# VH-VL binders against UPF0173 metal-dependent hydrolase Caur_2542, part 42

Target 1, 243 residues: UPF0173 metal-dependent hydrolase Caur_2542, of Chloroflexus aurantiacus (a9wi57)
Amino acid sequence: MATLGRNVTITLIGHGTFHLTTPEGRNILIDAWVDGNPVCPEPWKARVRENLAAIFVTHGHFDHIADLVDLARETGATVVCQYDMVPYLEGEGIPAAQLVGFNKGGTVTVADVRATMTTAHHSSTIYENGQIINLGTAAGYVLRFSNGFTVYHTGDTCVTMDMQIIGELYRPDLVILPIGDHFTMDPRQAAYALKLIGAKYAIPEHYGTFPILTGTPEALIEHCREFGVTTEVIALKPGESVS
Below, E stands for the ipSAE of ESMFold2; O stands for the ipSAE of OpenDDE; V2 stands for 0.75 times the mean of E and O plus 0.25 times the DockQ between their complexes.

## First folded at step 24 (VH-VL; framework fv_ozuriftamab)

Design u5 (from p4 with light chain M32L H33D; at its last look DockQ between E and O 0.63; V2 from the best seeds 0.72)
Fold by OpenDDE, look of step 24:
Structure u5 (fold): chain C 243 residues (1-243), chain A 122 residues (1-122), chain B 106 residues (1-106)
Amino acid sequence: as target 1 above (243 residues)
Amino acid sequence: EVQLVQSGAEVKKPGESLRISCKGSGYSFTDYYMHWVRQAPGQGLEWMGGINPSGGETKYNQKFQGRVTISADKSISTAYLQWSSLKASDTAMYYCARLGYDFRGPFYFDYWGQGTLVTVSS
Amino acid sequence: AIQLTQSPSSLSASVGDRVTITCSATQKVKWLDWYLQKPGQSPQLLIYLGSNRATGVPDRFSGSGSGTDFTLKISRVEAEDVGVYYCMQAWRYPYTFGQGTKVEIK
């Protein structure tokens, strides 16, 4: 498996949930679907709760926030999210002091990570009490660590020219992006996204968890060749890490 | 139309091995999880586990972990539940059930097989 | 594991009666399903995600509730509604069922 050599450990928890350890030793999550996640390894259900400093939320779909409230309450972790989610999360019992709500284009510093919220072409809603509740719009994150390592998590999204802007503006070292098709980019779209972004590494996500998500890392790699993309694809299995 | 057709009733002795099957039709077999639920005589329903037929990933109820194996052959749209060594307590009706999904939330069993009765007695 | 307890365990009603079945969870669940197992048949989905009727399910069936307390109602029970009703959660592993409510017609 690839070695980043940047003193940041990235672990795929499952589907769209990632666990990261910063150079300072802080633990953070990107999204929070753990206990009911069919691919989340059993040991990680407890491990994600250990010294959790922050949860960065991309959007409100259940497969990304099913365990957000529970994890936040159990750990006291700071929840970073689009501001539209803040009232809902407060209503779910998360203290205001644990909530950092901002919006796309904005930057906050949480757990020694400079996080810029990016656009993503997707939706952000939950179903509750017989109705769809809007929680804003889908987002991604550019996470800049203290040592200069930069991760771009696209969020759930289709390919967009905005990705070129992110690539040029932030020069991410590693991209996390969905390849599962059906609800997000397919592998070919993801390959083109990588062309636009120009990062050295990529971690595919949001595939295989649901059987209907048919995209594969192998297909991504093949389409990278199609577009002359030299990005190294790191296909993590749930519970696997790269550092 | 979606159909789940299970293999026929089984009469076995303790210690014997067994594999029962569930064949899906009328839908893309690899697009849905397939799960197994058992019902002991006169008792309620109990979830055993499930499989992603596409990749073969499985999830088990810890109660049955190590005692049963769930597998699938996507080439023939068939899921399996198997024991290496049956016990009398394994006597039950076994149902396969497709795990449906909705954009509004996670999972529910939208289609069920007709059941396979497994009787284990000495 | 999340335990689901139904009430009552059994009931007898007359055709046309209103029937109410409750399901209580040991912890909060976001969604709950209801299944009916008619005599000698496989379980069938009645209500999914708390309040949605499955395809072909008559509108006399309704589901409601949130958190730890859920309810299935039959506005006017019919003879064909005889069987055992189960609530179920697939919110957390392991998936769990209520103990069942047997509904009979007088």
Scores: ipSAE 0.741, ipTM 0.891, lowest interface PAE 1.0, mean pLDDT 95
Fold by ESMFold2, look of step 24:
Structure u5 (fold): chain C 243 residues (1-243), chain A 122 residues (1-122), chain B 106 residues (1-106)
Amino acid sequence: as target 1 above (243 residues)
Amino acid sequence: EVQLVQSGAEVKKPGESLRISCKGSGYSFTDYYMHWVRQAPGQGLEWMGGINPSGGETKYNQKFQGRVTISADKSISTAYLQWSSLKASDTAMYYCARLGYDFRGPFYFDYWGQGTLVTVSS
Amino acid sequence: AIQLTQSPSSLSASVGDRVTITCSATQKVKWLDWYLQKPGQSPQLLIYLGSNRATGVPDRFSGSGSGTDFTLKISRVEAEDVGVYYCMQAWRYPYTFGQGTKVEIK
């Protein structure tokens, strides 16, 4: 397993949900599918709630927010999301004081994390009471920690040339990106995304949770070799950490 | 049309092995989890476990862990439930069921097999 | 494990009656499903994710509830509605069914 050596711990909770412990000892989540997540280890269902400072939300699909409202209300964590999601979440019972809404290109600081919202090309809706509710557009995040370590979480997306701009502007050390195919990039597309971004490490996500998501870390590694990409792939199992 | 067709009824003695099958058709077999549900005579439904037929990963109800094996052969779109040593208490109807989901959310059993009656008597 | 308790365990109804079946969970679930097992048949999906009717299910069937308490209603029972009704949660492993509610038509 690789060593990051930057006092940041990254744990795959399952599917697209990640837990991070920051250099200052703060706990954050990216997305919130936990209790209902079929691949989330039972011990981590309780552990994600412990001293949770913030939840960063990429978009409004059920496999990313199914536990969001419950977690936010139970923990008091700050929910960081696209601006247009705020009225919906407030209506669901998250206090306004817990909500930080912003938009693509903007930067906010929550806990010891400086977060810039990026583009992502994906839909963002939820189905409730017979209606489809638009929850804004999908997003990614560049997270810069207090010690300068920088993580780019792409969110759910296809490969896009914007990733080259993001790589040049923020020079992330580590990228978290989907490889599952069907709803997002497949492994070959993701390898090309890593070529555009140029990070030292990558953690694949959003594969295998549903059988239709057939991408694998092994295929990603093969395609990185195909494109001459030197990014080191760190394939975490649910519940595994890298630090 | 999605169909789950199970193998026929079985009459067995305690200690014998058995494998029953569930063949899926009318859909991409590897795109959905396949689960097994049992119903003892005069009793309700009980979830046993399931399998991701694409990669072979399984999940079991603790009650049945180590007592049965769930497997699949994706080349013939078939899931299996098997016992190495049957007991009289294994007498039940066994259903396979596909675990469904769509844009509204996961999970629900959208299609069921016709059932396989297993009778274990001394 | 999340236990689901249905009430009543059985009932007899006349054609045209309103039938109400409740399902109580020992802890919160996001979504709850309902199945009907007609005599001699496999279970079939009736209501999914709390309140959505499965394809072909008549509008006399409705589901409601959230958290730990869920309800299935039949507004006017017909003879074909005989069978055992089960609630079920596939929110957290292990997946669990209610004990069933047997509905007979007088």
Scores: ipSAE 0.751, ipTM 0.902, lowest interface PAE 1.5, mean pLDDT 94
ESMFold2 (binder alone), look of step 24: mean pLDDT 94; pTM 0.959

## First folded at step 25 (VH-VL; framework fv_ozuriftamab)

Design v1 (from u2 with heavy chain E57D; at its last read DockQ between E and O 0.88; V2 from the best seeds 0.86)
Fold by OpenDDE, last read:
Structure v1 (fold): chain C 243 residues (1-243), chain A 122 residues (1-122), chain B 106 residues (1-106)
Amino acid sequence: as target 1 above (243 residues)
Amino acid sequence: EVQLVQSGAEVKKPGESLRISCKGSGYSFTDYYMHWVRQAPGQGLEWMGGINPNSGDTKYNQKFQGRVTISADKSISTAYLQWSSLKASDTAMYYCARLGYDFRGPFYFDYWGQGTLVTVSS
Amino acid sequence: AIQLTQSPSSLSASVGDRVTITCSATQKVKWMHWYLQKPGQSPQLLIYLGSNRATGVPDRFSGSGSGTDFTLKISRVEAEDVGVYYCMQAWRYPYTFGQGTKVEIK
C-alpha cells in the first residue's frame, strides 16, 4: 500500500464517503453515508463521530447524505455545502451556525482546511412528498491542508476538461474520483480524468457498493496504462487508510 | 416482468445437505442484490443474508453465519442458499427477494420468490 | 440488532374501517419498509422508504414516520387486505422485521 509521507490520513468509509485527519489532528468527512452504508465497517460507524470537525458535502443524493443530518446534529460538525443546500439542511434540523454554504469557485477555511468548491457534472436532487427537490448542482472539492498537501475530490461526475483546469491551477497531490460507471465515470473515463489532472496519487471510489457499479480499480489501472498515466492508484477497501 | 422462481419443496433429514435455488428473470440479474428471508411455521419473517450476484460478495445474518452459504451463478441468473448439515430447526419457508433501489433510496425487497418449503425431520 | 415492535399484533376490522399499524424501533432508522403477506402467499412490498407506495399498491395505503416511530395506515380496509403486515428496517445489519400485525376482516 502506498505511503503518502504526509501528515494527512485518508480513510475510505465506504462508497463515496471518506474520513480524513488533518495535520492538526482534525477529523473531517467528505459526504456522509455511514450507518446505512452496506460496505462501511461496523467499527467506523462509531469512529467517524469522534471529534468530527466538519463534513464536506459534494451533492444531495442519498448515497452521499443519508447520515448527514444525524451526524451533523450529533457531533456539532460544521457542514460545508453548496449554498443552495443550506435552507434544506436547516429545515432538516441542522443549526444554521453549523452550516457553511458557498459555491463553485469559492474557497472557505474550515477545520484548518482551505476548501475550494469545484464543478462536477452530475445532479443534486432529492425526492420528497412526490416532488423532486433541487439542492443545487453536484460539486467537488480541492482541499488544501496546512502542510501543502492537496487533495482533489472530483465529486460524482463524468470526465470533463474542467479537470485539467483543476490539475493546473491547484496541482493536487492526490485525487479521489468515482469509477463505478452507470451513475458516474467508468474506469476508462476516470483514467482519462487522471490524465487531465496529473496527480501523483489516485483513490477510486463509488464502485461495488451496488451490483450495478461495475467499475474496478484494476480496470482503472489498465486504462491508465492506455493513456500513459503514471498516477499511482491506491485502491482502498472500506476501513482502510493511507497516510 | 420481474420474476423470482424458486426450486421446489424439500423434505430432508437432520444432517443432510441441501441447496435451494432462486432464478431471476425480467431484469438484469447482476444489477441487484439477492437476499434470502426465512419464515418458520407460524412465525414472522427473518432476514438470512444476501449476495451481490455480480461480485459474489455476501452479507449474512450472524444467526446463520457459518451454517448457510449464499451463492449465485450470474450466467444463469440464479441465486442459491445451501446447508451442509440441516437441523430440524431449519424447517421453514425460504424466500428469495430482490433488494431494490431507485432515486428515492435503496434496500427494499421489491420482488419475492414464491418460497421454498424445507421440512427437516427425523 | 435493531428490534422492531409492531402494534397491534393483531386486529379485526370491518370493511371500510380505518386501520393503523405502528412500528417502533429500538434506535433511529432511516429506511423503513412495509410488507403485506396475504394468506398462503409470499410477502409483497407495500410501502418503501417510509412513505412511498410500491407499484400497484392502492392509495388507501399510506406510510409515515421517522426516527424510531413509523405508521402504516389503511384509510378504508377491504377484504383483500387480509394478511400479516410487517415493517422492516434496512438501515443496519442485520436487517430486521417487526413481529407482524395480523389483519382480519369481520
Scores: ipSAE 0.944, ipTM 0.965, lowest interface PAE 0.4, mean pLDDT 97
Fold by ESMFold2, look of step 25:
Structure v1 (fold): chain C 243 residues (1-243), chain A 122 residues (1-122), chain B 106 residues (1-106)
Amino acid sequence: as target 1 above (243 residues)
Amino acid sequence: EVQLVQSGAEVKKPGESLRISCKGSGYSFTDYYMHWVRQAPGQGLEWMGGINPNSGDTKYNQKFQGRVTISADKSISTAYLQWSSLKASDTAMYYCARLGYDFRGPFYFDYWGQGTLVTVSS
Amino acid sequence: AIQLTQSPSSLSASVGDRVTITCSATQKVKWMHWYLQKPGQSPQLLIYLGSNRATGVPDRFSGSGSGTDFTLKISRVEAEDVGVYYCMQAWRYPYTFGQGTKVEIK
């Protein structure tokens, strides 16, 4: 098990949902599929709600936002998302004062985290009442903590050359990226993404939750060797943490 | 056309072992979870557990944990429910059901097998 | 575990009647699903994800509700609607069914 040694605790809640405790002791969530998440450990359903300061949302698919409205209303957490998602979330009952909408390339500060929104190549819609509702474009985040530790969460995406630019500009210490295939990068594509980014650590996400998501951390590690990528892969099970 | 075909009715004695099967066709078997639901005589429906047929990962209702084993053989698109030692209280109809999801959301049983009646008597 | 309680447990209706079946959950669920088990048959999906009708289900069936209280309605009952109706949640483990509502048609 790796030790980050930077006073940041990262826990896989399940699938694409992550809980982070910042160096100043603040709790944040990236995406919000918790109660309905088949791989989320039962104790963590209550724990994600404890002193939750913010929820960062990558895009509007159900496997990323199914619990978002409930969590935001129950906890009072600030919801940080793509600007075009704000009207939808306000209409769903999240108070405007809790919503921080911005767009690709912008930076906001929420809790003790500086968050820059990045590109991600994926759709962002939901189906409600017989209609497809556009929730803007999918996004990733570069999260910079008060002590300088930097996490790049790619969001759901294919591999893209933008990742090289992000690696150069922000030099993330750790990357969280999908490996599940079918809807996102497969393990080989993800290994190439790590080559472009150049981070010290990687945590794979978005695999195995649905049977069609066949990628594995073992395959990611193999393809990292194939490309000469020295990034250390930290394969968390749901409920496991690294700090 | 999605079809789930289960093995035939079984009459067993307490203490005997049994494995019943559910074969899926008309879809990619490994793309969906397969679940088992029991219905005791004259009773309602009760969820037992399910399996990811690609990885072999299982989830059980605590009530049945340690009493049955759920497995799958993806090479023949077949899921199994197995007892090592049957009890009279295991007398029931057993259904396999595919766990559905799509862009609208998860999870619901969209297709069901015809059922396998298991009778356990002295 | 989330318990689902249906009301009524049974009813007898005439063709053309409006039927309402309720399902109350002990905790919030995001989506409720409904199944019909006709006499001698396997359960079949009727309504999923709250209000979507399964393939081939006529528009006289509708589902509604949110939070802990959900409703299945049949606007005009037909003879073929006989059977046991179950609500079901797959929001949190363990997955649970209501106890069923037996519908007889006179």
Scores: ipSAE 0.788, ipTM 0.915, lowest interface PAE 1.2, mean pLDDT 95
ESMFold2 (binder alone), look of step 25: mean pLDDT 93; pTM 0.953
OpenDDE, look of step 25: ipSAE 0.924; ipTM 0.952
ESMFold2, look of step 26: ipSAE 0.778; ipTM 0.912
ESMFold2 (binder alone), look of step 26: mean pLDDT 93; pTM 0.953
OpenDDE, look of step 26: ipSAE 0.921; ipTM 0.951
ESMFold2, fold request of step 27: ipSAE 0.735, 0.765, 0.743; ipTM 0.899, 0.909, 0.904
ESMFold2 (binder alone), fold request of step 27: mean pLDDT 93, 93, 93; pTM 0.950, 0.953, 0.954
OpenDDE, fold request of step 27: ipSAE 0.943, 0.943, 0.931; ipTM 0.964, 0.964, 0.956
ESMFold2, last read: ipSAE 0.727, 0.698, 0.767; ipTM 0.898, 0.884, 0.910
ESMFold2 (binder alone), last read: mean pLDDT 93, 93, 93; pTM 0.952, 0.952, 0.951
OpenDDE, last read: ipSAE 0.943, 0.942; ipTM 0.964, 0.964

Design v2 (from u1 with heavy chain S54K; at its last look DockQ between E and O 0.60; V2 from the best seeds 0.65)
Fold by OpenDDE, look of step 25:
Structure v2 (fold): chain C 243 residues (1-243), chain A 122 residues (1-122), chain B 106 residues (1-106)
Amino acid sequence: as target 1 above (243 residues)
Amino acid sequence: EVQLVQSGAEVKKPGESLRISCKGSGYSFTDYYMHWVRQAPGQGLEWMGGINPKDSETKYNQKFQGRVTISADKSISTAYLQWSSLKASDTAMYYCARLGYDFRGPFYFDYWGQGTLVTVSS
Amino acid sequence: AIQLTQSPSSLSASVGDRVTITCSATQKVKWMHWYLQKPGQSPQLLIYLGSNRATGVPDRFSGSGSGTDFTLKISRVEAEDVGVYYCMQAWRYPYTFGQGTKVEIK
């Protein structure tokens, strides 16, 4: 396990789902695709449900919220999401008391984490009962932990100059960003994103799960060299952690 | 045109090893999962497992885990299902099936091989 | 594992009849599909994601449902529709199929 030395444990569950343990010992998820996720290790299907305090939702695509409702209902975890998603989740049976809806630029404190919703250039819809349901727009998160450790999860997105703003405003220590191409940034775009952000660490995500996602951590590292980016790329396999 | 072509029928004895194949054509082989589904005589369909041909990541039905191995050779667009030691109960028709996806959702078998009949008897 | 139970297990219809097949799951599923296996052939995709007809599938076939209950309908059954119909869920591992519904023509 790689060592960050910041008393925050980050585990890749699979694809775009991450499990984090805060300095206070609270468990949180970023997005929620677990049970049907082809790369999610079997032991983590149960582990993600243990003492789950919150789920931070980046957007409404199925590969990010397939197990959101079930996990929320089973665990009582607070669901943090864009306000547009709240009515849908209520309709799916999540109690209103568990839902924290806000919007881009806003900040909420959940599970001792200060979470600022950021922009992301992507869509946010779900197909259900023959209909495309609008769940707002794609978002990222800047997660600020009590010990000062800051994680920037870009969400599903293309590269944007907004990332420089986020880098300068919040000075994230670690970035989680997609590199899979086709539906999100390719590795070269991601490398440029890292140039804009200026973080010490990066965890690539959203690759390999579907064969069509061709991006690789190796390619990311290569393109980081191209742009003079010195960010340390931590390529986690599903079930692997860094702390 | 997408086609999945499987190897021919097999007649084996208990304890023997076997590998059957499924060759994909008409599409990018490494852009789709390939799965195996069996059908015992007179019975329904049963999912066995699948593989990502690009990196050979596999997923198994626990019922078959340890008894079969799913593999792929992407250089020749071929997936394999193999046994180290066959049992009489392995007698069945075996289908390879491509796992398709859509913007509305993933994971349906959009194309199937013609099937490989495996008969295991003393 | 999610169990799928189809109803009926078999039926006999006349050409032109309306046919309805149901699939009941032991828990809620989001990704339900339907396959047809004609006699002596491989299964073929009929309906995917509940209500979408696969390429080449006639519009007399339709799928509906949500949660635990799904339905396949043939508005006017034809002789070429003979075979065994299977529902399948890919919502959770392991993927599972219904036991099948055999459709015959009188």
Scores: ipSAE 0.632, ipTM 0.873, lowest interface PAE 1.2, mean pLDDT 96
Fold by ESMFold2, look of step 25:
Structure v2 (fold): chain C 243 residues (1-243), chain A 122 residues (1-122), chain B 106 residues (1-106)
Amino acid sequence: as target 1 above (243 residues)
Amino acid sequence: EVQLVQSGAEVKKPGESLRISCKGSGYSFTDYYMHWVRQAPGQGLEWMGGINPKDSETKYNQKFQGRVTISADKSISTAYLQWSSLKASDTAMYYCARLGYDFRGPFYFDYWGQGTLVTVSS
Amino acid sequence: AIQLTQSPSSLSASVGDRVTITCSATQKVKWMHWYLQKPGQSPQLLIYLGSNRATGVPDRFSGSGSGTDFTLKISRVEAEDVGVYYCMQAWRYPYTFGQGTKVEIK
């Protein structure tokens, strides 16, 4: 379809970083690999900073948080993350007043978005100064907007039966999920995840940025046919939006 | 372990075409970008561009856009740098370099070829 | 493009000296990398992602800095350290190198 008609604008910034404008006109970011992201269009590096209300963080790997501290300090945006990331981020210079830490199953409201943290099966660490720093466990988010539109961002993960529970409890309209293989679901696993979730739309992410990430939207679509999944795949290029 | 082996030195005349090669071994060739770096005689290093060998997507330094073509043949783990019409100003050492990354972060040239000297003179 | 300026452009050191090379960027860069090109050789990775030593690089080499200002240090220079040192950024396209610092050993 290429049209949501729900007064939410979703833009792929690149790789796993997304910019969303909510029905009430608030800007949020999911993850923060922007300035150093090789596939992020240059104009969007400035645009993500404009009136940024919040940054939702799925986990602590460099390809998701490399620009987080700079963006948060420059914009004043609220950073919403897994609880165990809070001490690390505060130590990196993000003011405590900007940090909202919580955990799986909890719900917080930030920028008029109700965000529930979900499971994701992935590691969450950062390597700094010769040490591996544990940043808790990876997470996904169910984002419920003021007009009822609901987005499920799985975070980096394998396919898991928990996705069926999330689909039943929250009935997401749109899901954002990785298809890159190697570090996350491949396209066949992602198609099965869509079967479990039952959303109307899907936006694939986390593919092609590194050559080892071989999954493609075309392969995802083919495997959706394999499983009888009718979810509409919206394959955005970096800088492209759907609304 | 990882080796990048480049084709031998070339002496060419202005207007001639040339393709030089870089063969990667000791790693999964299609899992890493391959880049080319130029060093004119007595000068420093200049990044020219790179290629994703899995899908042949390229990125060029604007300075070299339209002057050279970067390509790869993944079936033989080989990247290429090609000129359709050489100029005397193309005289330089040309290195291939693998663009590395791991869980610490992206991107740095972790392995380099031995270099291919290209001399363009009448 | 992010321009990188190294200082000094050349130096002469005695074995055992401490050597400091700086690299200044025209814009913020998250990570700086350093390469050594020994006479007649290809460049070799020395320091990557700010402060990590490449495999086989002795601990007398260290990298530091953030933002726009970065430093490479050699705590005790050895005769084998002769060559040209380059800083490099691959944070934003186009990738760029510093102009080089030639290190000679007396």
Scores: ipSAE 0.694, ipTM 0.889, lowest interface PAE 1.8, mean pLDDT 94
ESMFold2 (binder alone), look of step 25: mean pLDDT 93; pTM 0.949

